# VH-VL binders against Jasmonate-induced protein homolog: the designs that were tried, part 33

Target 1, 185 residues: Jasmonate-induced protein homolog, of Atriplex canescens (Fourwing saltbush) (Calligonum canescens) (p42764)
Amino acid sequence: MASTQAMGMTEQQKKSVDEMVEKATNMGVNVQAQNSAVVSMINQTNVSMTFNENHNWSGSVVGTGYPKSIPTKQSRQFIHQGDAKDGSQGAVVYYGSNANGEPCGWLLAWCAPTNVTPTKPNRVYVDCGAQSKFDTISWDTIKAKLDVGPATTNFTDVDTETTIAAGVTSTGSFASVGAAFGLST
Short names: E, the ipSAE of ESMFold2; O, the ipSAE of OpenDDE; V2, 0.75 times the mean of E and O plus 0.25 times the DockQ between their complexes.

## First folded at step 23 (VH-VL; framework fv_iluzanebart)

Design w4 (from v6 with heavy chain G101A; at its last look DockQ between E and O 0.56; V2 from the best seeds 0.81)
Fold by OpenDDE, look of step 23:
Structure w4 (fold): chain C 185 residues (1-185), chain A 123 residues (1-123), chain B 107 residues (1-107)
Amino acid sequence: as target 1 above (185 residues)
Amino acid sequence: EVQLVQSGAEVKKPGESLKISCKGSGYSFASYWIGWVRQMPGKGLEWMGIIYPGDSDTRYSDSFQGQVTISADKSISTAYLQWSSLKASDTAMYFCARHYASFGTSYWGMDVWGQGTLVTVSS
Amino acid sequence: EIVMTQSPATLSVSPGERATLSCRASQSVSYDLAWFQQKPGQAPRLLIYGASTRATGIPARFSGSGSGTEFTLTISSLQPEDFAVYYCQQYNNWPYTFGQGTKVDIK
């Protein structure tokens, strides 16, 4: 399925992402996260979002794992511990619905190298839209897109009127990832 | 040899539609983002948007959202940029460029560019 | 979007001399900064990525430095073929954005 959308992040999205990055940062500091990506996600839709699947290119989730659900207007966090070589590289997909009750999905992918360098930076890739878009995900494709992706990004699917924004930043020995799952209307 | 070859110069009138092309060769076209860059006469470069030919994932800069349509046909390794109704202000050189990055090799780059397509829109 | 500002607009340099070009970002772009060279009638050519890494085939006289919001492209000894317009570009945020360019011409 093809998607065609804009990538201008609104001020509100920027604020939300920054808040999530801060939340991730605080969590990471409190738990003394190392060589990890600490991810904070806020559900800004009107219904709960549920975990669907994840993929690990390097590293794995620790603790209680991925949040099974993200209640409306709430945020949840998880820690993805990177491996020594390639750091934390993973993706997660959550399902929910848009304003019209249509089944939708949100995809967040991140790359947080163990040692961030100018040529191995933190990256994020995001996607959202009809749930069917995520029935069969080519993780090789996602990885390819992620590698080119920026440190801050957003995407809006016009058809489903869903949106997603994310950012990643280095915070000491770990990366802080913030994401906002939302509706464009 | 990895290269992008764009379609020829276009001379159009306001209100006309236009579709220009960018054909890739020498690499797996479907596996790399293709972006478009506008350069108005005597001006700088403007990043318009990108498409991943493999699944047609398309992202637009806000300035160009709704103004143009980016598409691709991976079966013939070609990306497109099109207008439904040209304006005089669309007069510019348009470049396509491969956006490639590799975590393994620590590489990033808009490393391969088409030669550009000049679009002239005038009454 | 992130605004990239280059200075000077025009830099006149004699062959063999050092050229220093500046690029400023409206907000931090970390090291996600590229430099391009464009000659008249040609497509841009990637010179530097990651703020300081030369692309394949780029002469050693080209070097990039900086991080965050301030970046510099240096041509240690300007060659005749180096007279061109140079653009910086951030790729830390979508959309990617270019500076307005610096024209390096002959003094």
Scores: ipSAE 0.922, ipTM 0.954, lowest interface PAE 0.5, mean pLDDT 95
Fold by ESMFold2, look of step 23:
Structure w4 (fold): chain C 185 residues (1-185), chain A 123 residues (1-123), chain B 107 residues (1-107)
Amino acid sequence: as target 1 above (185 residues)
Amino acid sequence: EVQLVQSGAEVKKPGESLKISCKGSGYSFASYWIGWVRQMPGKGLEWMGIIYPGDSDTRYSDSFQGQVTISADKSISTAYLQWSSLKASDTAMYFCARHYASFGTSYWGMDVWGQGTLVTVSS
Amino acid sequence: EIVMTQSPATLSVSPGERATLSCRASQSVSYDLAWFQQKPGQAPRLLIYGASTRATGIPARFSGSGSGTEFTLTISSLQPEDFAVYYCQQYNNWPYTFGQGTKVDIK
């Protein structure tokens, strides 16, 4: 039985997050992303998604930066270089539309240390919904939520029928963040 | 002193509504997740869900999604758990607890708990 | 959700002796493991978080260890006030989940 606003991931969400985590892992091996997170995102919506903004608590994006667009049913990646003490900690917001054509946003935040310890865990926080939800973001609030958050999670906004799922893993060499931006239909 | 104080015991009939409260004091209430934990008679602990009172961001365990409403009024530092239609199976002790963590520190915990609210639903 | 399984269900030990409680997770929870003590009629009390860190005010006779899927709470010299039910709880993922509890009987 499907529950609205439930915290558990569907089997499809789990598969999507697992695939994106694996893609990020393989990318990290190939580019040797030391002290960094490789973030892989798939757009499972019906329209192209556009980068809106980012935030950094620790580290910064390297290389070609944040993907400016994620075409429908495609994935895009970036590398977020962390530091030795606090690893990679950041957030991104992408805009798109729901099934009714209404403007929507998806927020992904992560804590992705390369060396997980009892006080430096892997964490993700996700949110989605109407685009206006993201007009003014308190990043201190997002960080407070993220620090308590889980290593994998999902969220469905019932009003817009948008959904987002994400997970993070690390091996001590780099961290892999996988996310799926989607619709609950 | 950081405290969570819950509303008193309730005796209800099936089908009635109920809203119980958890009032925080001695800290910045709006800035920490508050969660609810159910303990059925003679049973263990079940995490029901959490709310961030600052913006009412609310997340539910699958088992409780659609069964209860978690809400908060940050202006009076109070979180709520409510039912629109109680069932006999809702008979339990309900605790609220502060959830907090800060990356890089040793102080994570559900370290502050309310005293519990006994809800009895019979007939 | 992550299933937490505790053993034994009941543990009978004499005061002054060592009690060892076990907790197993259905998937890795890294270090995100807490232990709680609950006495009848009371709210749970946080003992250990991060698998091994004592919460403020917890006596040194309580210690925790483990990571991943296997965790242990040890009470090195059981005191009469330690009669209670002990729960492990993972906070690696939502929903947080508790083990079913280990009841420690004294004397």
Scores: ipSAE 0.853, ipTM 0.915, lowest interface PAE 0.6, mean pLDDT 91
ESMFold2 (binder alone), look of step 23: mean pLDDT 90; pTM 0.919

Design w5 (from v6 with heavy chain T105D; at its last look DockQ between E and O 0.71; V2 from the best seeds 0.82)
Fold by ESMFold2, look of step 23:
Structure w5 (fold): chain C 185 residues (1-185), chain A 123 residues (1-123), chain B 107 residues (1-107)
Amino acid sequence: as target 1 above (185 residues)
Amino acid sequence: EVQLVQSGAEVKKPGESLKISCKGSGYSFASYWIGWVRQMPGKGLEWMGIIYPGDSDTRYSDSFQGQVTISADKSISTAYLQWSSLKASDTAMYFCARHYGSFGDSYWGMDVWGQGTLVTVSS
Amino acid sequence: EIVMTQSPATLSVSPGERATLSCRASQSVSYDLAWFQQKPGQAPRLLIYGASTRATGIPARFSGSGSGTEFTLTISSLQPEDFAVYYCQQYNNWPYTFGQGTKVDIK
């Protein structure tokens, strides 16, 4: 498999991720979140997205749970309560369609301790593409990639023209995760 | 002992193709990101991109997108850096390095490096 | 892309003396900062990761400090084998980026 995808976010992706991080931060302040990741996702595709699955390495979702759908051009949020030692570490997969109506998936994974240390960093991993790419997921593989990943990143799947960008930061007593699910053109 | 061993020095002309290699031993090669670093003569270090050999997930620095191909063959524990058409400006030392990190572990970093492969491109 | 800026470009120090090398990031990299030593004709060697943690086998005279955007490497008592080029490198975001290097010369 030969890929030439760039790592740099577009200006629009950077703005979208920053907006989602800000939304997550505002929510975390308003509900006085503690030892949690507050996750905000925007659907920048042309169709509604539906929740497919989640995975937890540490912690679990609280409150109203994972958004079951994300309408086109709208954002949704959830809170993922961390464990005392390892904080919040999890993943979600949403399904939708590309511009041609082909089934596609978007995967967001995060490692988001509230108290960042040299060995407990903030990290994100993202992937997207044809829905069949997500028929079987090795969560051990995703975790290995996530742990070495960056605090902000993107990915574009050339074949489906889908893209995803995400970032994570710590804000006082909680972490904020922002993600943009979209189309590359 | 964890080790990365690179292929030998290359002398090429502009327009020629080249594929250099980096073979890992002493660890589970498929389970760690491995990346490439360029050092132009008399210059500093530039991170080019990485690959996860287990599934060939590959990510490139913007400066190197479309300029080079990173690939791996996990069955022989080997990563590759490849040019379809070399330029004189590709003259440099190229290193491969393992990228290690596990949440909560006491160890992180680009911890194991190959010895480097000198590529010289001249007319 | 996060720009890493090192100073000074060259540092002349007598053996047995202390050397202090500086590294600045264009945006916060948290603790995700490494220091490498490179001698002529060799691959870089990891000295420090996590801003302040010595890698395995690195002598105690090497120490690192800082977080966010400002970092230092200190060599408390220079030995003859310490004359080399030193690079800082952030690994907070892809692409990882290196500073331009500080050459430590014998005075």
Scores: ipSAE 0.846, ipTM 0.910, lowest interface PAE 0.8, mean pLDDT 92
Fold by OpenDDE, look of step 23:
Structure w5 (fold): chain C 185 residues (1-185), chain A 123 residues (1-123), chain B 107 residues (1-107)
Amino acid sequence: as target 1 above (185 residues)
Amino acid sequence: EVQLVQSGAEVKKPGESLKISCKGSGYSFASYWIGWVRQMPGKGLEWMGIIYPGDSDTRYSDSFQGQVTISADKSISTAYLQWSSLKASDTAMYFCARHYGSFGDSYWGMDVWGQGTLVTVSS
Amino acid sequence: EIVMTQSPATLSVSPGERATLSCRASQSVSYDLAWFQQKPGQAPRLLIYGASTRATGIPARFSGSGSGTEFTLTISSLQPEDFAVYYCQQYNNWPYTFGQGTKVDIK
């Protein structure tokens, strides 16, 4: 399924992402995370979002794992522990619905190298839209897109009126990833 | 040899539709983002948007959202940029460029460019 | 979007001399900064990525430096073929954005 969307991040999205990055940062400091990505996600939709699947290119989630659900207007966090060589590289997909009750999905992918260098930066890739878009995900494709991606990005699916924004930054020995799952209307 | 070859120059009138092309060769076309860049006469470069031919994932800069349509046909390794109704202000050189990144190779680059397509729109 | 500002608009340099071009970002772009060279009638050519890494085939006289909001492209000894317009571009945020360019011409 093809998608045609704009990538301009609104001020509100920027604020939300920054807040999530800060939340992730604070969490990372408290747990003394290392070689990890600390991810904070806020559900800005009107219904709860539920975990669907994840993929690990490098590393794995620790602790209680991925949040099984993200209640409406709430945020949840997890830690993805990277390996010493390639750091934390992973993705997660959550399902929910748009304003019309249509089943939708949100995908967040991140790349957080153990040591950020000019040529190995933090990256994020995001996608959202009809849930069917995520029935069979080509993780090779996602990885390819991620490797080109920026450190801050957003996406709006016009058809389902869903949106997602994310950012990643280095914070000491870990990366802080913030994401906002939302509706464009 | 990795290369992008764009369609020829276009001379159009306001209100006309147009579709220009960018054909890739020498690499797996479907596996790399293709972006479009506008350069108005005597001006700088403007990043318009990108498409991933493999699944047609398309992202637009806000300035170009709704103004143009980016598409691709991976079966013939071709990306397209099209207008439904041209304006005089659309007069520009348009470049396509491969966007490639590799974490493993510590590489990033808009490293392959088409030769450009000049679009002239005038009454 | 992130605004990229280059200076000077025009830089006149004699062959063999050092050229220094500046690029400023409206906000931090970390090291996600590329430099391109464009000659008249040609497509841009990637020179530098990651702020300081030369692309394949780029002569050693080209070097990039900087991080965050301030970046510099240096041509240690300007060659005749180096007279062109140079653009910086950030790829830290979508959409990618270019500077307005610096024209390097013959003094």
Scores: ipSAE 0.923, ipTM 0.954, lowest interface PAE 0.5, mean pLDDT 95
ESMFold2 (binder alone), look of step 23: mean pLDDT 89; pTM 0.904
ESMFold2, look of step 24: ipSAE 0.792; ipTM 0.893
ESMFold2 (binder alone), look of step 24: mean pLDDT 89; pTM 0.905
OpenDDE, look of step 24: ipSAE 0.916; ipTM 0.953

Design w6 (from v6 with heavy chain S31T; at its last look DockQ between E and O 0.61; V2 from the best seeds 0.80)
Fold by OpenDDE, look of step 23:
Structure w6 (fold): chain C 185 residues (1-185), chain A 123 residues (1-123), chain B 107 residues (1-107)
Amino acid sequence: as target 1 above (185 residues)
Amino acid sequence: EVQLVQSGAEVKKPGESLKISCKGSGYSFATYWIGWVRQMPGKGLEWMGIIYPGDSDTRYSDSFQGQVTISADKSISTAYLQWSSLKASDTAMYFCARHYGSFGTSYWGMDVWGQGTLVTVSS
Amino acid sequence: EIVMTQSPATLSVSPGERATLSCRASQSVSYDLAWFQQKPGQAPRLLIYGASTRATGIPARFSGSGSGTEFTLTISSLQPEDFAVYYCQQYNNWPYTFGQGTKVDIK
């Protein structure tokens, strides 16, 4: 399935992402996260979002795992511990619905190298839209896109009027990932 | 040899539609982002947007959202940029460029460029 | 979007001399900064990525430095073929954005 959308992050999205990054940072500091990606996600839709699937290119989730749900207007966090060589590289997909009750999905992928260098930066890739878009995900494709991706990005699916924004930054020995799952209307 | 070859120069009038092309060769076209860059006469480079030919995932810069359509046909390793109704202000050189990144090799780059397509729109 | 500002607009340098070009970002772009060279009638050519890594085939006289908001492209000894327009580009945020360019011409 093809998607055609804009990538200008609104001020509100920027604020939300920054807040999530801060939340992730605080969590990471409090739990003394190391060589990990600490991910904070806020559900800005009108219904709860539910975990669908994840993929690990490098590392794995620790603790209680991925949040099973993200209630409306709430945020949830998880820690993805990277391996010593390639750091934390993973993706997660959550399902929900748009304003019209149409089933939708949100995909967040991240790359957080163990040691960020000028040529091995933090990266994020995001996607959202009709839930059917995520029925069969090519993780090789997602990885390919992720490897080109920036440290801050957003995407809006016009058809479903869903949106997603994310950012990743290095914070000491771990990376802080913030994401906002939302509706464009 | 890895290369992008773009379609020839276009001379159009305002209101006309146009579709220009960028054909890749020498690499797996479907697995690299292809971006478009505008350069108005005597001006700098403007990043317009990108498409992943493999699944046609397309992302636009806000400035170009709704102004152009980016598409691709991976079966013939070709990306497209099109206008439904040209304006005089669309007069520019348009470049396509491969966007490549590799975590494993620590590589990033808009490393392969088409030769550019000059689009002239005038009454 | 992130605004990239280059300086100077024009840099006149004699062959064999050192050229220093500046690029400033409106906000931090970490090391996600590339430099391109464009000659008249040609497509841009990637020179530097990751702020300081030379692309394949780029002569050693080209070097990049900087991080965050301030970046520099240095040509240690300007060669005749180096007279061109140089653009910086951030790829830390979508959309990618270019500086307005610095023209390096003959003094």
Scores: ipSAE 0.919, ipTM 0.952, lowest interface PAE 0.5, mean pLDDT 95
Fold by ESMFold2, look of step 23:
Structure w6 (fold): chain C 185 residues (1-185), chain A 123 residues (1-123), chain B 107 residues (1-107)
Amino acid sequence: as target 1 above (185 residues)
Amino acid sequence: EVQLVQSGAEVKKPGESLKISCKGSGYSFATYWIGWVRQMPGKGLEWMGIIYPGDSDTRYSDSFQGQVTISADKSISTAYLQWSSLKASDTAMYFCARHYGSFGTSYWGMDVWGQGTLVTVSS
Amino acid sequence: EIVMTQSPATLSVSPGERATLSCRASQSVSYDLAWFQQKPGQAPRLLIYGASTRATGIPARFSGSGSGTEFTLTISSLQPEDFAVYYCQQYNNWPYTFGQGTKVDIK
């Protein structure tokens, strides 16, 4: 495997993120989402993942809330309703295990403004690794990274062999966020 | 005054190691992504990768993965670019640049650049 | 990665005249487009970000426009100090990518 963290998604990651974006888009259309991030996440690990934590910079989850678990090889969705000024900006952390049974975490953060403008862009930030990495999260740090982040990204933690990829795109009156939580090998 | 000051020019032989530096001052160094840009003689600009010095979160362009190491020491406000074994094709000017942005502000960009470090690798 | 293509490669313009530089992205970069100026022996200088917003201290004769895949930098009345190479750069996605540059030269 590569000795360092490369920026390019693998073809499998790109396919998985695109599928999750499409699933988010279909859900957003079906429920007539407005000024929201519709988020679809697939668990590509070997165990179920459990919800640990969320953070809101703008907006909040609606409906039935954050999926409490994501079974292996399945996807789950939620809708994060934006506020009028700054749209939907939030993060979630899910816990699971790597191939060796070690506890791990996956963090997805997004910025989905009400309207994309030169100073209010779509952004994602991702992180993964040992579960202890997420014991004390500095949300100011995550926000600083997210603000200058890209619209599509990935990350692989070499120590735990975990990986995550995500993307965000505008879809009419809402944004579609797709993420793949996985293992690097 | 926000500044990035890079280490001086280097003349090296193929196979040698090298670590060049970029020292920031006049701002909170640890809280901004800082990146490296290569410019080969007579050529354009190539973005190599970035690091968040606060926690050393580092991301590389695929073209530079495994070719260089980007690192930082936030206690001395310094980022580094390092080669374990230089090649003649590494001959170039190398810039560091701060990556600034805040959601909803009227300002964003690679707004502060170091002066550049010329690396010459020849037999 | 996103390919940025600039045209023309070289633009010969007399002082006081208008220069128009084009930049095209291989896929949409929304508004995430910056323009840089580089003079020989110097680091690039940020001129425009967000496709159309001038960076601090940049004269009003520099203006940018566009979104998505097509962008333009205009210098309305060229000054002697404006003869340089200009690069566009997208920051919608990593890796950031630059166009190959447009050299604005004195005619």
Scores: ipSAE 0.806, ipTM 0.898, lowest interface PAE 1.1, mean pLDDT 92
ESMFold2 (binder alone), look of step 23: mean pLDDT 90; pTM 0.913

## First folded at step 24 (VH-VL; framework fv_iluzanebart)

Design y1 (from w5 with heavy chain S56E; at its last look DockQ between E and O 0.76; V2 from the best seeds 0.85)
Fold by OpenDDE, look of step 24:
Structure y1 (fold): chain C 185 residues (1-185), chain A 123 residues (1-123), chain B 107 residues (1-107)
Amino acid sequence: as target 1 above (185 residues)
Amino acid sequence: EVQLVQSGAEVKKPGESLKISCKGSGYSFASYWIGWVRQMPGKGLEWMGIIYPGDEDTRYSDSFQGQVTISADKSISTAYLQWSSLKASDTAMYFCARHYGSFGDSYWGMDVWGQGTLVTVSS
Amino acid sequence: EIVMTQSPATLSVSPGERATLSCRASQSVSYDLAWFQQKPGQAPRLLIYGASTRATGIPARFSGSGSGTEFTLTISSLQPEDFAVYYCQQYNNWPYTFGQGTKVDIK
């Protein structure tokens, strides 16, 4: 299941991620909880995306939970409340399709430690590709990748021509995560 | 003892193919990103890309996308960097490096490096 | 990509003297900054990560500071074995990028 991509985030991706980070930040201004990640995701594909699964290493989603769907060209938000020890660490997978109608998946993972320090910062990890790629996810592998991941990242699956970009920033009170799910066509 | 050992120096001509290797030992090779860094003669370090041997997740810097192929064989704890057609401009020292991160230990770093593989391409 | 710029290109110092190296990022990299030392014919060695944390086995005379876009590596008292090229690297954004390096040589 090898995947290949160029790491350079396009200007459009950067803009989208920044906008989502901003939306997350704005949403979080009224969040009273600490150690949380506020996540905003935009679906830039041509069809609706549907929630498939999530994984919690620490913390859990509050409120209405993960958005069940993300309509095309729309964004959705959720709050992942971290636990007192390890903060907010989670991942979510959404299913959709690429430009050819092939079933595809998008994976967003994030880490927002309770105590953010220079050596324990906020991180994100992203992946996308054929839906089958996400049938049996090794969460240990995802976590391992997340642990060395950057604060801003992107990935393009050349086979399915899907792409994903994400960023995380600290507001001082919570982590704002922005993600853009898209197609590379 | 964690270490990366790279294959020996290569002398090639333009147009030839080449595959150099980086073998890890002393740790779970499949569980950590392994990256490649280019250093042209008398120049600085250039981050080329990385691979996660466990699932072969491979990601390139834009400058090296399509120029090289990074691969790995976790069964023998080896990562590879290869060219289909070398150019004179590919002459450089190539390093592999483990990318290690651990939130539990509050640790990050390209902490283990291979000794480097010198690739010389000349007609 | 994030561009890392180091200064000066060459720093000449006497043994026992303080060496101060600068690294600037084209955009904020928070604390995701590492320093490497490379001696001739050798692979780079990780010195500092998280802008200010010394890697295992690194002498106390090496210290890193800074955040955002400005970073500094300080060698409090230069030892003979410290004459080398030093690189900063950001790992806040993929791809990870290195500075062009600062050569520390003997005055």
Scores: ipSAE 0.910, ipTM 0.952, lowest interface PAE 0.5, mean pLDDT 95
Fold by ESMFold2, look of step 24:
Structure y1 (fold): chain C 185 residues (1-185), chain A 123 residues (1-123), chain B 107 residues (1-107)
Amino acid sequence: as target 1 above (185 residues)
Amino acid sequence: EVQLVQSGAEVKKPGESLKISCKGSGYSFASYWIGWVRQMPGKGLEWMGIIYPGDEDTRYSDSFQGQVTISADKSISTAYLQWSSLKASDTAMYFCARHYGSFGDSYWGMDVWGQGTLVTVSS
Amino acid sequence: EIVMTQSPATLSVSPGERATLSCRASQSVSYDLAWFQQKPGQAPRLLIYGASTRATGIPARFSGSGSGTEFTLTISSLQPEDFAVYYCQQYNNWPYTFGQGTKVDIK
């Protein structure tokens, strides 16, 4: 079946993304983040999620790196330090399971420029579904979709009943990225 | 020359199916989001949804989710808007438009539009 | 869904005069604001993107300004071909949304 995607976040998704953006903002202020994306992700599935891979278009993770796992109903954070020219632009993929125990993946991509300008915006892109969907990723394709994407978005995969929502906003000298990895039921 | 050329006007009855097309040329069709915009008679513009033809990633406005199908065939550089059962309220002009932009690029926007397809649904 | 509100609904202006069109977003859209011109029977034409950048081939009499929630399109000296309906559109979030339009009429 063709993949379909409603653009409006549910009230619960909006609340969860806002909470994660706030958590990222608080962390960024506390550590005095500069020219970076502070990313907060909550696992709203029934199992722990495990880190699969990342991609960098600009910048790199700092500190203790990407969370290796995100326990069910918990959140984890990381800081992605931007390059001087193009800020922080990256993606992560986490694996978990759907309600039927089938292997699934969640992809979060972000664009957080050093300074937001008319042609250097804050953006997010999200995807989820069967784990096999992420066996071969065209990062050029993800980047093209991310560049013309929105500052907040969601996606639901009807086959696996997985869902993901995310948002990005600027806070002074850094960007706050919040994401909710979940199930559509 | 970058162009989007849409299929011709349609006159239909309620309950009939319809598939209209938008053919792109002069650029890498598979590499840019293509969106559909509805304009009801005497009304403004409504963004219906968007597709990335390269992998057929499709996103719908809530108002249009389940009401239409957006699809693409990158092998012939064509996007489609499809109804399984038309209603009189589907009478409108429908435009396709390319969504252009790349981080740091000097130009952004819904830059190339098809000429429009008038769909008239009446009993 | 971000609501875009344009004012005025209709603007009557003589050729050679200045027209000022306003657009308000229900929440911040940063710089992600475009202006389109539409004449009867035609597709919309991109005038301005990024709030203030003219698209290729758009005359200098068209200028845009603003960021966040408040935006303005100014046409400094109206020409006969400028009488049309003008739409603002945000592309900060999906779905992209248009204002209801401002019709610029001959006074």
Scores: ipSAE 0.842, ipTM 0.911, lowest interface PAE 0.8, mean pLDDT 92
ESMFold2 (binder alone), look of step 24: mean pLDDT 89; pTM 0.906

